# Ledger of designs, part 10: VHH binders against Probable cyclic pyranopterin monophosphate synthase (moaC)

Target 1, 244 residues: Probable cyclic pyranopterin monophosphate synthase (moaC), of Pyrobaculum aerophilum (q8zyf8)
Amino acid sequence: MIVDISKKPDVFRYARASANADVKKCNTAVAAKAATVASRYLPFLHPLPLSATAWCKDGKFYVEGIAHWQTGVEMDVLFGVLVGLLGSGAVKIENLRVEIKQKQTTPPIIENVNTSEAPITREGDLVASAYGRMKVVNLDIVKNPVEKGHPIYAAQTAAALNAKRLCELLGGPCPSVQHFKIEIITSDSVEVRTFIKARDITPAPEALFSAGVALLTIWDMIKKYEKDENGQYPYTYISELHLD
Short names: E, the ipSAE of ESMFold2; O, the ipSAE of ESMFold2 at other seeds; V2, 0.75 times the mean of E and O plus 0.25 times the DockQ between their complexes.

## First folded at step 3 (VHH)

Design b13 (framework vhh_podentamig1)
Fold by ESMFold2-Fast, scan of step 3:
Structure b13 (fold): chain B 244 residues (1-244), chain A 120 residues (1-120)
Amino acid sequence: as target 1 above (244 residues)
Amino acid sequence: EVQLVESGGGLVQPGRSLTLSCAASGFTFDDYAYGWYRQAPGKQRELVAAISRGSTLYADSVKGRFTISRDNAKNSIYLQMNSLRPEDTALYYCARTVYEYGSGSYLDYWGQGTQVTVSS
């Protein structure tokens, strides 16, 4: 899951990461860009607006980032260093680390947090949940590891990652996801429920997308057990996918 | 020990400009990020702008009007405020936050503040 940060205040955040570099040319542009989009690739990392700068000095690759947000930026700048070095031709990375973190501790800015907890409902356009159902030949295959790994665990990871990435396919702004969770149940079928909170734009399409991706991930992982002798799917289909 | 001293505040008419200065002492200046905050009467302190080695950050309310800069040789941070509005009236603070590596704690260092009043 992506842990719920909706009650955390926006505060100033800074971090700088570095690693030893054995490269002839430093690709600083790819490093800085990677830091700003790290949450698209790290499945449980919260998206945030980040200003990032990268540089090389004395055999080290550096990325720094600053933000005013509900979460820290150290993972973002670490990802920037990793991708920057790989984009610079590095085949060996040593001592990838956070050099410094700065966080304002007092007084916090709390305008983004609610005063009390309310029941989570589908009536809010910044909160969405989706339900999906898939019929399969044998539920026991879904519950256990197969050649490609564990279907349920893979689906949970794919759903969390892709809850943040639909905007890459549709274009336009990406929701600032504050919370995501998914529940997968096996009954007479595979059932999925997703729940997502965003700060700025409706995540309803992302709720549907993450549920669909979870079901398609399971189907892909178990597909050889679902095909008949002619390579067809006589049983397997996604019977419903809708907002709750 | 970090000490921050602000200056440059005053009374100014709407549409005019002011430059605030923050002088830092006690640590190697250039390795840290710094911010300007403001607090209007009865309100919480809010971030106005921040600057690190190569990056800047602005609150939406001041973006395009305020410019943060630093001079590492003078251990100073500046806030150039253009097109001032009555709602910019506040006590302005310079701040540095530091993670103390050995202790695992964060400490905020604040200046005493400088008053900016935009009145007509």
Scores: ipSAE 0.274, ipTM 0.726, lowest interface PAE 3.8, mean pLDDT 81

Design b14 (from p07 with S52T E100T K102E S104D; framework vhh_podentamig1)
Fold by ESMFold2-Fast, scan of step 3:
Structure b14 (fold): chain B 244 residues (1-244), chain A 118 residues (1-118)
Amino acid sequence: as target 1 above (244 residues)
Amino acid sequence: EVQLVESGGGLVQPGRSLTLSCAASGFTFDDYAYGWYRQAPGKQRELVAAITRGSTLYADSVKGRFTISRDNAKNSIYLQMNSLRPEDTALYYCARTVYTYEGDLDYWGQGTQVTVSS
């Protein structure tokens, strides 16, 4: 379910997310755009008016976001980092995490400094596999239904729906997807593997994207169990996401 | 501990310039956004200018006249105020923008008075 937020107050919500990645380009405009439309891709996110900006520094990709709304924006900025890195040609993403999230009654400070580089050129095999891993506080929460539904089943559905949709964010031609499958395993962490086959162009970015969407869907569904007393994530992060 | 200290205020004539400084200490300066706010008698405190890692924001009333800058080596924020008007008379505050999950945490300086008259 999309949780009822109608009785929550409108306050300023801020979050900053980051990840490590070795990229030749920093596609900040795609990252900011993705953050603002994350609810179209993550099934349980509320739509909201978000201002987002992105930047690269010292081997990290950052997105920050601000809204005056009834819900937090951490999932939106995480999604922005994921898509921004994929739009920057990343094939390996490490330590995708929320650096800070906050709420306040006074207006936050943000200005759009986003610039865009050329869209990624797709070169590679017509089949791709991706692997992702997410650290969580309690794996038993992931294995069972929570308020929003069953995390694993929801993640599988979200990934399948979104396996064809990354091109809406990156621009350029969409791969003609012929096959998609996903497996989610709980071990000492949440692990995801995706496989995708396309007819015409490499679906490698879609393999990474669908794995990331699966993990972010699980994170969003269990997030109240992952926060500390200050509403921060001291343990939860996506430690790796890469092509297999 | 966390501290912001403003300086550079004073009495100036209309059309003149003044530079405000804000010295920050007790935290990692580069990680934060900073703003200059002002409060005139009988009015609410309003944002004048803000600076992030690579971007600036200005209130419509000061665009083209004021410039905010930062010096990471000196852990300082500056507000260069050109073409001052009597309407700019106010107590000016430096702030670090920090929001907490549970609360309303702003770190503010004590303020520095700017008076534009004559």
Scores: ipSAE 0.000, ipTM 0.223, lowest interface PAE 13.7, mean pLDDT 82

Design b15 (from p07 with S52T R96A E100S K102D G103S S104G L105F; framework vhh_podentamig1)
Fold by ESMFold2-Fast, scan of step 3:
Structure b15 (fold): chain B 244 residues (1-244), chain A 118 residues (1-118)
Amino acid sequence: as target 1 above (244 residues)
Amino acid sequence: EVQLVESGGGLVQPGRSLTLSCAASGFTFDDYAYGWYRQAPGKQRELVAAITRGSTLYADSVKGRFTISRDNAKNSIYLQMNSLRPEDTALYYCAATVYSYDSGFDYWGQGTQVTVSS
């Protein structure tokens, strides 16, 4: 379910997310845009008017966002980092996390950041597999239904529905997907494996995207149980996301 | 007026330990969350550790070496720093907020210098 937020106050909601990645050039324009439309891809996320900026510095990719709304924007900026890195050609993403999130009564100032583009290439194998790992505080909660539904089943469905949709965000050609499967297991963390086959161009970005969507869907569903008393995520993050 | 006063900084050799203290005044200590930040010359200020009503948060760079604690009877918070490295050299700030950290920190101390060198 989409949780009722009607009784929550409209205040300024701020968040900044980051991840480590080795990319030749950062596609920050795609990242900022993706953050503003994250609710079209993450099934339980509320739509909201988000202002977002993205930048790269010292091997890290950042997205920050602000909205005057009734819900936090941390999932939106996490999604922005994920898509921005995929649009930048990343095949390995580490430590995708929320650096900070804030509720503010005064409008925060978001400085203008220069946008940049990276070429979107579709060269590679027509079969791709991705692996993702997310560390969580409350692993037992992932295994059972919560208020929004069952995290694992919801994540599998969200990943399958979105496996063909990354090209809507990157603006390049869409792979003709012939096969998709996903496996989610719990060990000491949440682990996801995806497999995708396409006829015409490499679906490697889609393999990474669908794994990331699955993990972010789980995070969004369990996030009330992962936050500390300060509303921060002390131990929840996607530690690893890469092609096999 | 809310005030935070840091103490305990100084020059220490690598591998040694140091304890920083932050004395809070001008408000109800128990109602606040506290954090330790640090800033090295030419670098951005970064969160080192935070403590709220019994829960703690640590930066990855200090996890397992530093311990944050609070003493409500003394209106103080502490940062126990073990196995110090030259990279820990920075000006350390105490911060407090009545809100959760998603609202940011409202009050800051003046900072105390920690230098890790032989």
Scores: ipSAE 0.000, ipTM 0.094, lowest interface PAE 19.4, mean pLDDT 82

Design b16 (framework vhh_podentamig1)
Fold by ESMFold2-Fast, scan of step 3:
Structure b16 (fold): chain B 244 residues (1-244), chain A 119 residues (1-119)
Amino acid sequence: as target 1 above (244 residues)
Amino acid sequence: EVQLVESGGGLVQPGRSLTLSCAASGFTFDDYPYGWYRQAPGKQRELVAAISRGSTLYADSVKGRFTISRDNAKNSIYLQMNSLRPEDTALYYCAKTIYRYDSGELDYWGQGTQVTVSS
């Protein structure tokens, strides 16, 4: 379910997310755009008017966002980092995390940076597999239904739906998907593995995207149980996301 | 420099077995899925088998006859081909997935190894 937020006050909401990735380009325009439309892709995320900015510095990719709204923007900026890195050629993403989030009356200062164009799409191998891992405070919450539904079942459905949709965000032709499967297991963390086959162009970005969407869907559904007393995430982060 | 090198092809009689090897260098082997592709004269290139760390996939034409495997310690992918048929005659390629949104690298294909099933 989409939870009722109608009685929550409009306040300034700020968040900054980051990840480590070894990329040759920094596609900040795609990252900022993705953050503003994240609710179209994460099934339980509320839509909101978001201003987003992205930048790269010292081997990290950043997205920050601000809105005057009833809900937080941390999932939106996390989604922006994921899509921005995929649009920058990342095949390995580490430590995708929320650096800070704030809820306040006074608006924070937003950094301004230059943006780059999306890269040209190239054809390649027709199969891809991705692996992702997310650290959480308590795995028992992931394994059982919460108010929004069952996190694992929701993540499987969101991943399958979104395996076909990354090209809407990054541009270029969409792969003609012939096969998609996803496995989500809980061990000492939440682990996701995706496999995808297409007949015409490599679905490698889609394998990564589907794994990332699955993990972000779980995080969004359990996030009230993951925050500390100050609303921060001291433990929760996506430690790795890479092609297999 | 990223390189894929195939070996093990040759002329073989129908019903026999052959093992193809693909040696990879210049990148982290475990980060990418690998596939075996083939192209017969006058036909388009087709996927034969693919392997990731967690999964395998086979074309219907070879399912039950071919097995794909990998050895991470040797940075190598293998294709075990059993019960070979004349229609399996083709140039066999090893390939790794190329990321579509990274313009820094060309597609990574080996030069191919010829398999001829005849005699």
Scores: ipSAE 0.000, ipTM 0.338, lowest interface PAE 10.9, mean pLDDT 81

Design k03 (from p04 with S52E W97Y S101D L103Y; framework vhh_podentamig1; at its last look DockQ between E and O 0.62; V2 from the best seeds 0.00; counts 0 for: pae O 7.4 > 2, unsure alone 61.8 < 65)
Fold by ESMFold2-Fast, scan of step 3:
Structure k03 (fold): chain B 244 residues (1-244), chain A 117 residues (1-117)
Amino acid sequence: as target 1 above (244 residues)
Amino acid sequence: EVQLVESGGGLVQPGRSLTLSCAASGRTFSSYDYGWYRQAPGKQRELVAAIESGSTLYADSVKGRFTISRDNAKNSIYLQMNSLRPEDTALYYCATYEGYDDYFDYWGQGTQVTVSS
């Protein structure tokens, strides 16, 4: 379910997410746009008015977001980093994390950042596999229903639905998907593997995207148990996400 | 303002039982969610059990052995721990969620549980 936030106060919610980026050009415009519409893709996120900015610095891709709303924005900015890197041609994403999350009664001040675009190219094999790994404290609850539902089952469904939707965000061609499957297992972490087959153009970005959506869906569903007393994530992050 | 005070910890032999209690003050008890967390030496603090909106959630490692409950008249939550194992040794924390953010807002000081021969 979408959790009832109607009794929570409207305060300024801030978050910044980052990941290691090995890309020649950073598509910051796509990242910022994706963050503002993350609730259309992650099934249990609340729609909210978000101001988002993105930038690249020192080998890292960043997205920050601000909303005056009844819920945090960390999942929105994490989604922005994921989509921004995919729109920048990334085939490997490392250390996707929330750097900081804050709430306050006065509006935060943010820096102006230049926007840039990188075209996505669709050359490659008509089949693709991706692997992702997420470190969590509470592995034990990932396999059981929580307030929002069952994390594994929800992630599998969200991934399958979204395997066809990345092109809505990137503005490029949509692969004619013929087959999609996902496997999620728990070991010392949450592991995901996706496989996708398309008729016409490479679905490699979609393999990465669906894996990332699965992991972010699980993170969102267990996130209140992953936070410390200051609302920060001392351990939780997506350590790797790459094509096989 | 909000205060949580844990009690009931101690040293017990494997296979025995303990009941932990958490007394809450400073707010309307029945309107809010509560949980028990634990932290063993060298490990992250992890969720053991939660009671939220009338339903319960348990970590797989304790499911079937531990039971969380609440008593709204006494403003208290409890953790009944059966069939204790050495790996249950940890500092146990009570936590509550005020509805202001999406994490547990208030934490107790913790109560030590040691399971040893």
Scores: ipSAE 0.244, ipTM 0.674, lowest interface PAE 5.2, mean pLDDT 86
Fold by ESMFold2 at other seeds, look of step 4:
Structure k03 (fold): chain B 244 residues (1-244), chain A 117 residues (1-117)
Amino acid sequence: as target 1 above (244 residues)
Amino acid sequence: EVQLVESGGGLVQPGRSLTLSCAASGRTFSSYDYGWYRQAPGKQRELVAAIESGSTLYADSVKGRFTISRDNAKNSIYLQMNSLRPEDTALYYCATYEGYDDYFDYWGQGTQVTVSS
């Protein structure tokens, strides 16, 4: 279920997300664009008129966004970081997190940072697996139905659908998926493994993407319980996401 | 603007019961979701129970012992705490939020619950 926000007022919403990854060249244009369409991929996000930009510095990739709207933008910018890094060729991503989120009555100042494209190349096997781990404060809530439904079942469905949709964001030929499998385990954290078999071109980016989407779907569904007293996420983040 | 006032805390023996109340004033009470949080000395605030969109949620440590409820006619939220244990000792806060907001919009000042022999 998409929660009813019809009574919420518009306020200025700002967020910045980041992750660590070793990439040769940053595809910041893809990241900024992906953030603006995140609601088409993360199933419970409300559409909003996001303005986003991205950059990389010292082994970190950043996306920030603003909207004058009824809902926050932190999940949109997290999605932007994920897609931007995959478009940059990342095979290992660490500490995908919200650095800061704010709401305010006056417009925030955001730099008009130039974005750049990087070549999107595909090289690798026709079978790919990925692993992801997300730290959460309220692990018990992940195991049980919440307002929006059951987080694990929603994540499995979102990942399966999204395994075939990364090329909409990156462009180029799409792998012909023959098999998709996902396992989600709750231990002291939320862990996900994805497995994809494709006929024609490597699905390695899709294995990472579907794992990331699963974790972000869970995060989105539990986020109201993960926030601290200042509305931030100091203890909730995707600690690692990598190919097996 | 919403104001939240907690009451009903105190000193109680293990195994006994206590009811916390949270009186809300200001904007329309029924338009908000509410939660109870607690904070023991030196620890992070943790969710105890929430009531939202026709459903309730409980921390594992309190399931079966605590019950959250609300009374729209009295603009109040309650936490019934049964079978109290020393580890339930904490400052208990009532909070409200807009669901998908960045943080809880309003917090009370808290009411102390102390469980000891």
Scores: ipSAE 0.013, ipTM 0.426, lowest interface PAE 7.4, mean pLDDT 84
Fold by ESMFold2, look of step 4:
Structure k03 (fold): chain B 244 residues (1-244), chain A 117 residues (1-117)
Amino acid sequence: as target 1 above (244 residues)
Amino acid sequence: EVQLVESGGGLVQPGRSLTLSCAASGRTFSSYDYGWYRQAPGKQRELVAAIESGSTLYADSVKGRFTISRDNAKNSIYLQMNSLRPEDTALYYCATYEGYDDYFDYWGQGTQVTVSS
């Protein structure tokens, strides 16, 4: 479910997320835009008026966001990093994590950077698969219903819906999906495999995207149990996400 | 802000029971979700039980043995621990967050539970 926030006050919410990826050109404009619409893709996020920016430095991709609103923005900026890296041509993403999140009564200071666009280039076969791994503290919570629903079932549904929707964020023609499957395994971490067949356009970015969306959906549903005493995520992150 | 004070810990034999209490003070008690967490030395904090919006959740390791409850009249949260095992030895914390953000804001100081022969 989308948690009832009707009685929450507005406060300033800030978060910064990052990931490692080796890309030639960073599509930071797509990342910032994707963060602002993340609630349309991650099923249990509340809509909010996010201001976001993104940048690359030393093999890392960053998104930060701010809202004066009732809910935090860390899942939105994580989504921005995921989409921005896919829009930058990444086929391997490591350590997608929340670097910091903050709640404040005064406006936070935001680093001002210019964003840039690059057109997506699709390379790959018409059959694609991806693997993702997310480290979590409370693995047994993932296996059981929580306030927002069942994390595994919600992630499978969110991934299936989103397998067809990355092109809305990146532009260009959408793959005609002919088959999609997803497997989520809880071992010593949360592991996901996605498999997509498409007709005319490689779905390789969509295999990665749907795997990432599955993991972010689980993260969102369990996040209040993953935080430390300061509201941070020192041990929860997507350690790897790559094409097979 | 919310103040949380745990009590009821101690040394017990395996197979015995303990009840932990957490007294909460500050803002409206009944609007918060609460959890019991535990941490053994050198290990990560882990969730033991949570009570949220009238629903309860338990870690697999304590399911069927531990029960979380709340008493809104006393502003208190309880953890009934039955059939205690040496593996339950840890510092037990109660924790909460304001219903107005998405992370646990407040932790108690902890109460030690030691289960040994």
Scores: ipSAE 0.055, ipTM 0.520, lowest interface PAE 5.9, mean pLDDT 85
ESMFold2 (binder alone), look of step 4: mean pLDDT 79; pTM 0.795

Design k04 (from p04 with R27F D33A Y100W; framework vhh_podentamig1)
Fold by ESMFold2-Fast, scan of step 3:
Structure k04 (fold): chain B 244 residues (1-244), chain A 117 residues (1-117)
Amino acid sequence: as target 1 above (244 residues)
Amino acid sequence: EVQLVESGGGLVQPGRSLTLSCAASGFTFSSYAYGWYRQAPGKQRELVAAISSGSTLYADSVKGRFTISRDNAKNSIYLQMNSLRPEDTALYYCATWEGWSDLFDYWGQGTQVTVSS
């Protein structure tokens, strides 16, 4: 289910997300664009008018967003970081997290940043596997239905749907996907493995994307249970996401 | 102002029962969902049980032992804890958010539960 926000106040919602990344060029334009359309890819996310900016600094990729709306924008900026890194050719993403989220009656100050686009490398094997791990406070909740549905089953469905859709965001060639499977398990963390075959070009970015979408879908579905008394996420983050 | 006040904590021996209460004020009680969280020293906070108009949810570690309930007339929720174990020792928090919404998060100050001989 998409949660009813109709009686929540319209206030300025701000969030900044980041991840560690070793990339040669940062595709910040793709990141900012992806953040604004995240609700088209994450099944329970609210559509909203988001202003987003992205930048790279000191080995980290950042996305921040602002909306004057009835819900937070943390999932939108997390999605922006994920897609921006994939559009930058990242094969390993570490510590994808929400650095801060705020709500306020006055607009937050956002500094202007320069944006750039980088070509995406599609050389590689026609099969790919990815692994992702997410630290959460409430592992037991992930295993059971919550208000939005069952987190694991929703994540599996969202991942499968999105395994074919990353090229819509990156603007490059779409792999002709022949096979996709996903496994989600809980241990001391939420762990995801994806496997994908394509006919014509490497689906390695799609393996990473589908794993990331699965984890973000779980995060979105359990996020109310992960917040502290200040509405922050002190312990919830995607610790690793990489090709196997 | 929204206020949540927990009560019912204390020292109990293993195998016994304890009931926690959370009294809510300052808003329309029936429009909100409620949860019980706990945090043991040196560990991360975890959800124990949640209740809304359409569902209840329990952590696997407490299923069959704990029961969450609500009383709309008294603006209260309860956590009935049976067959208590030393690993249930924690500070227990009551929390709420508006209906199915995750924007308005309100927390109580917590009540200590210690399970020890």
Scores: ipSAE 0.000, ipTM 0.295, lowest interface PAE 15.1, mean pLDDT 83

Design k05 (framework vhh_gocatamig_d2)
Fold by ESMFold2-Fast, scan of step 3:
Structure k05 (fold): chain B 244 residues (1-244), chain A 118 residues (1-118)
Amino acid sequence: as target 1 above (244 residues)
Amino acid sequence: EVQLVESGGGLVQPGGSLTLSCAASGFTFSDNALAWYRQAPGKKRELVAGIYSGGSTVYMDSVKGRFTISRDNAKNSVYLQMNSLRAEDTAVYYCATWEGYDDLFDYWGQGTLVTVSS
């Protein structure tokens, strides 16, 4: 379910997310746009008016966001980083995490940065496979239904839906998807593998995207259990996401 | 304004039982979810059990069937009944509250120590 936030206060909600990635240029425009529409892709997120900005520095991709609303924006900025890196041509993403989140009575100041658009190519194999791993504190909670539903089953469904939708965010051609499958296992972490086949253009970005969506859906569903006493995520992050 | 106060911790032998209590004040208790977390020496803090405003519960797999979380809205209290205690249950146990499922985790108690030892 989408949780009832109607009794929660309207305050300024701020978050910043980051990840490591080796990319030549950063597609910051795609990242900022993706963050503002994350609720259309992650099934249990609330739609909200978000201002977002993105930048790259020292091998890291950043997205920060702010909304005056009744819910936090950390999942929105995490989604922005994921999509921004995919729009930047990343084939390997490491340490996707929330750096900080805050509630404030006054508006946070968001600095504008120079924007850059990286070229997106659609040449390659017509089949692709991706692997992702997420570290969590409460691994046992992932295996069983929580108030929003069953994390693994929800993640599988969200991934399948979104395997066809990344081109809405990146622009350009959409692969004609012929086959998609996902496997999620729990070991010492949450692990996901996706496989996708298309008839016309490489679905490699979609393999990465669907794996990332699955992990973010699980994170969103269990996030209440992952926060420390300051509402931060000191131990929860997506440690790796890459093509096989 | 919001305060959570745990009690009921102590030393017990393996196989014994304890009931932890958490007394809450400063918010509308019946509208909020509450949870018990624990932290053992050298380990990360982990969720043990949670109870939502509507009464649904969640448990860590290792405590299912042994621990029961409950709430009493008239007394503004949440409880953790712990049975068949094991050495690995030794930890500081914390009571915590959320303003809603997707909200920031707002408030923690001071903790109560549970030691399971012969």
Scores: ipSAE 0.000, ipTM 0.250, lowest interface PAE 12.3, mean pLDDT 84

Design k06 (framework vhh_8h63_2)
Fold by ESMFold2-Fast, scan of step 3:
Structure k06 (fold): chain B 244 residues (1-244), chain A 118 residues (1-118)
Amino acid sequence: as target 1 above (244 residues)
Amino acid sequence: ELQLVESGGGLVQAGGSLTVSCAASGFTFSSYAMGWSRQAPGKERELVAGIYSGGSTYYADTVKGRFTISRDNAKNTLYLQMNSLKPEDTAMYYCATWEGYDDLFDYWGQGTQVTVSG
């Protein structure tokens, strides 16, 4: 389900997410836009009026977001980092995490950075496989239904739907998907592997995207159980996401 | 077995003060974010104040500057100090985890009634 937030306070919600990535140019415009429409892609995420900014510094990609609303914006900025890196040509993403999230009655100070667009190129094989790993505190919760539903089954469905939709965010041609498969395993962490085949252009970004969407869907569904005493995520993050 | 027991409610004149308390048991109180919500007849329940175990606090605009939330981890007790009370503060006051409205298990106390005359 989409959880009822009607009783939550309407205050300024701020979050900043980051990930390590080796990219030649950062597509910050795509990242900021993706953050504002994350609820169209993560099935249980609330739509909200988000202002988002993205930047790169010292091998890290950042997205921060702010909304005056009844729910947090951490999933929106995480999604922005994921899509921004894919739009920047990343084939390996490490340590996708929430650096901070806050509630306050006054508007937060936002970093002003220049946004830039990078051309999106697609070069590669017509088959792709991706691997992702997410560290969590409450691994047992992932295996059973929570308020939003069953995390693994929801992640599988969200990944399959979104394997066809990354081109809506990046622009350009969409791969004609012929086959998609996802496997989710819980060991000491949440592990995901995707495989995708397309007829016409490489689906490598879609393999990474579907894996990331699966992990973010699980994170969103279990996030209340992952927060520390200050509402932060010191132990929950996507440690690796890469092409096989 | 997680249990929350509210107390300290009563009748108070407008402009007066009252402190309500919540005694917690059956869980590691110091590890939980805690909050106070209230519900007046015919209205929806609202979160009025919250406190993280680290001490950070939140207040709804309707009570900010008048109410103070605090916790005593050694006594497993949550407090709400209410000053400058108004008739519109009349409600049943409930103790819960701050994220209690969307938790898998709703752990609510029975509440304590606060009535402000005017």
Scores: ipSAE 0.000, ipTM 0.142, lowest interface PAE 15.4, mean pLDDT 83

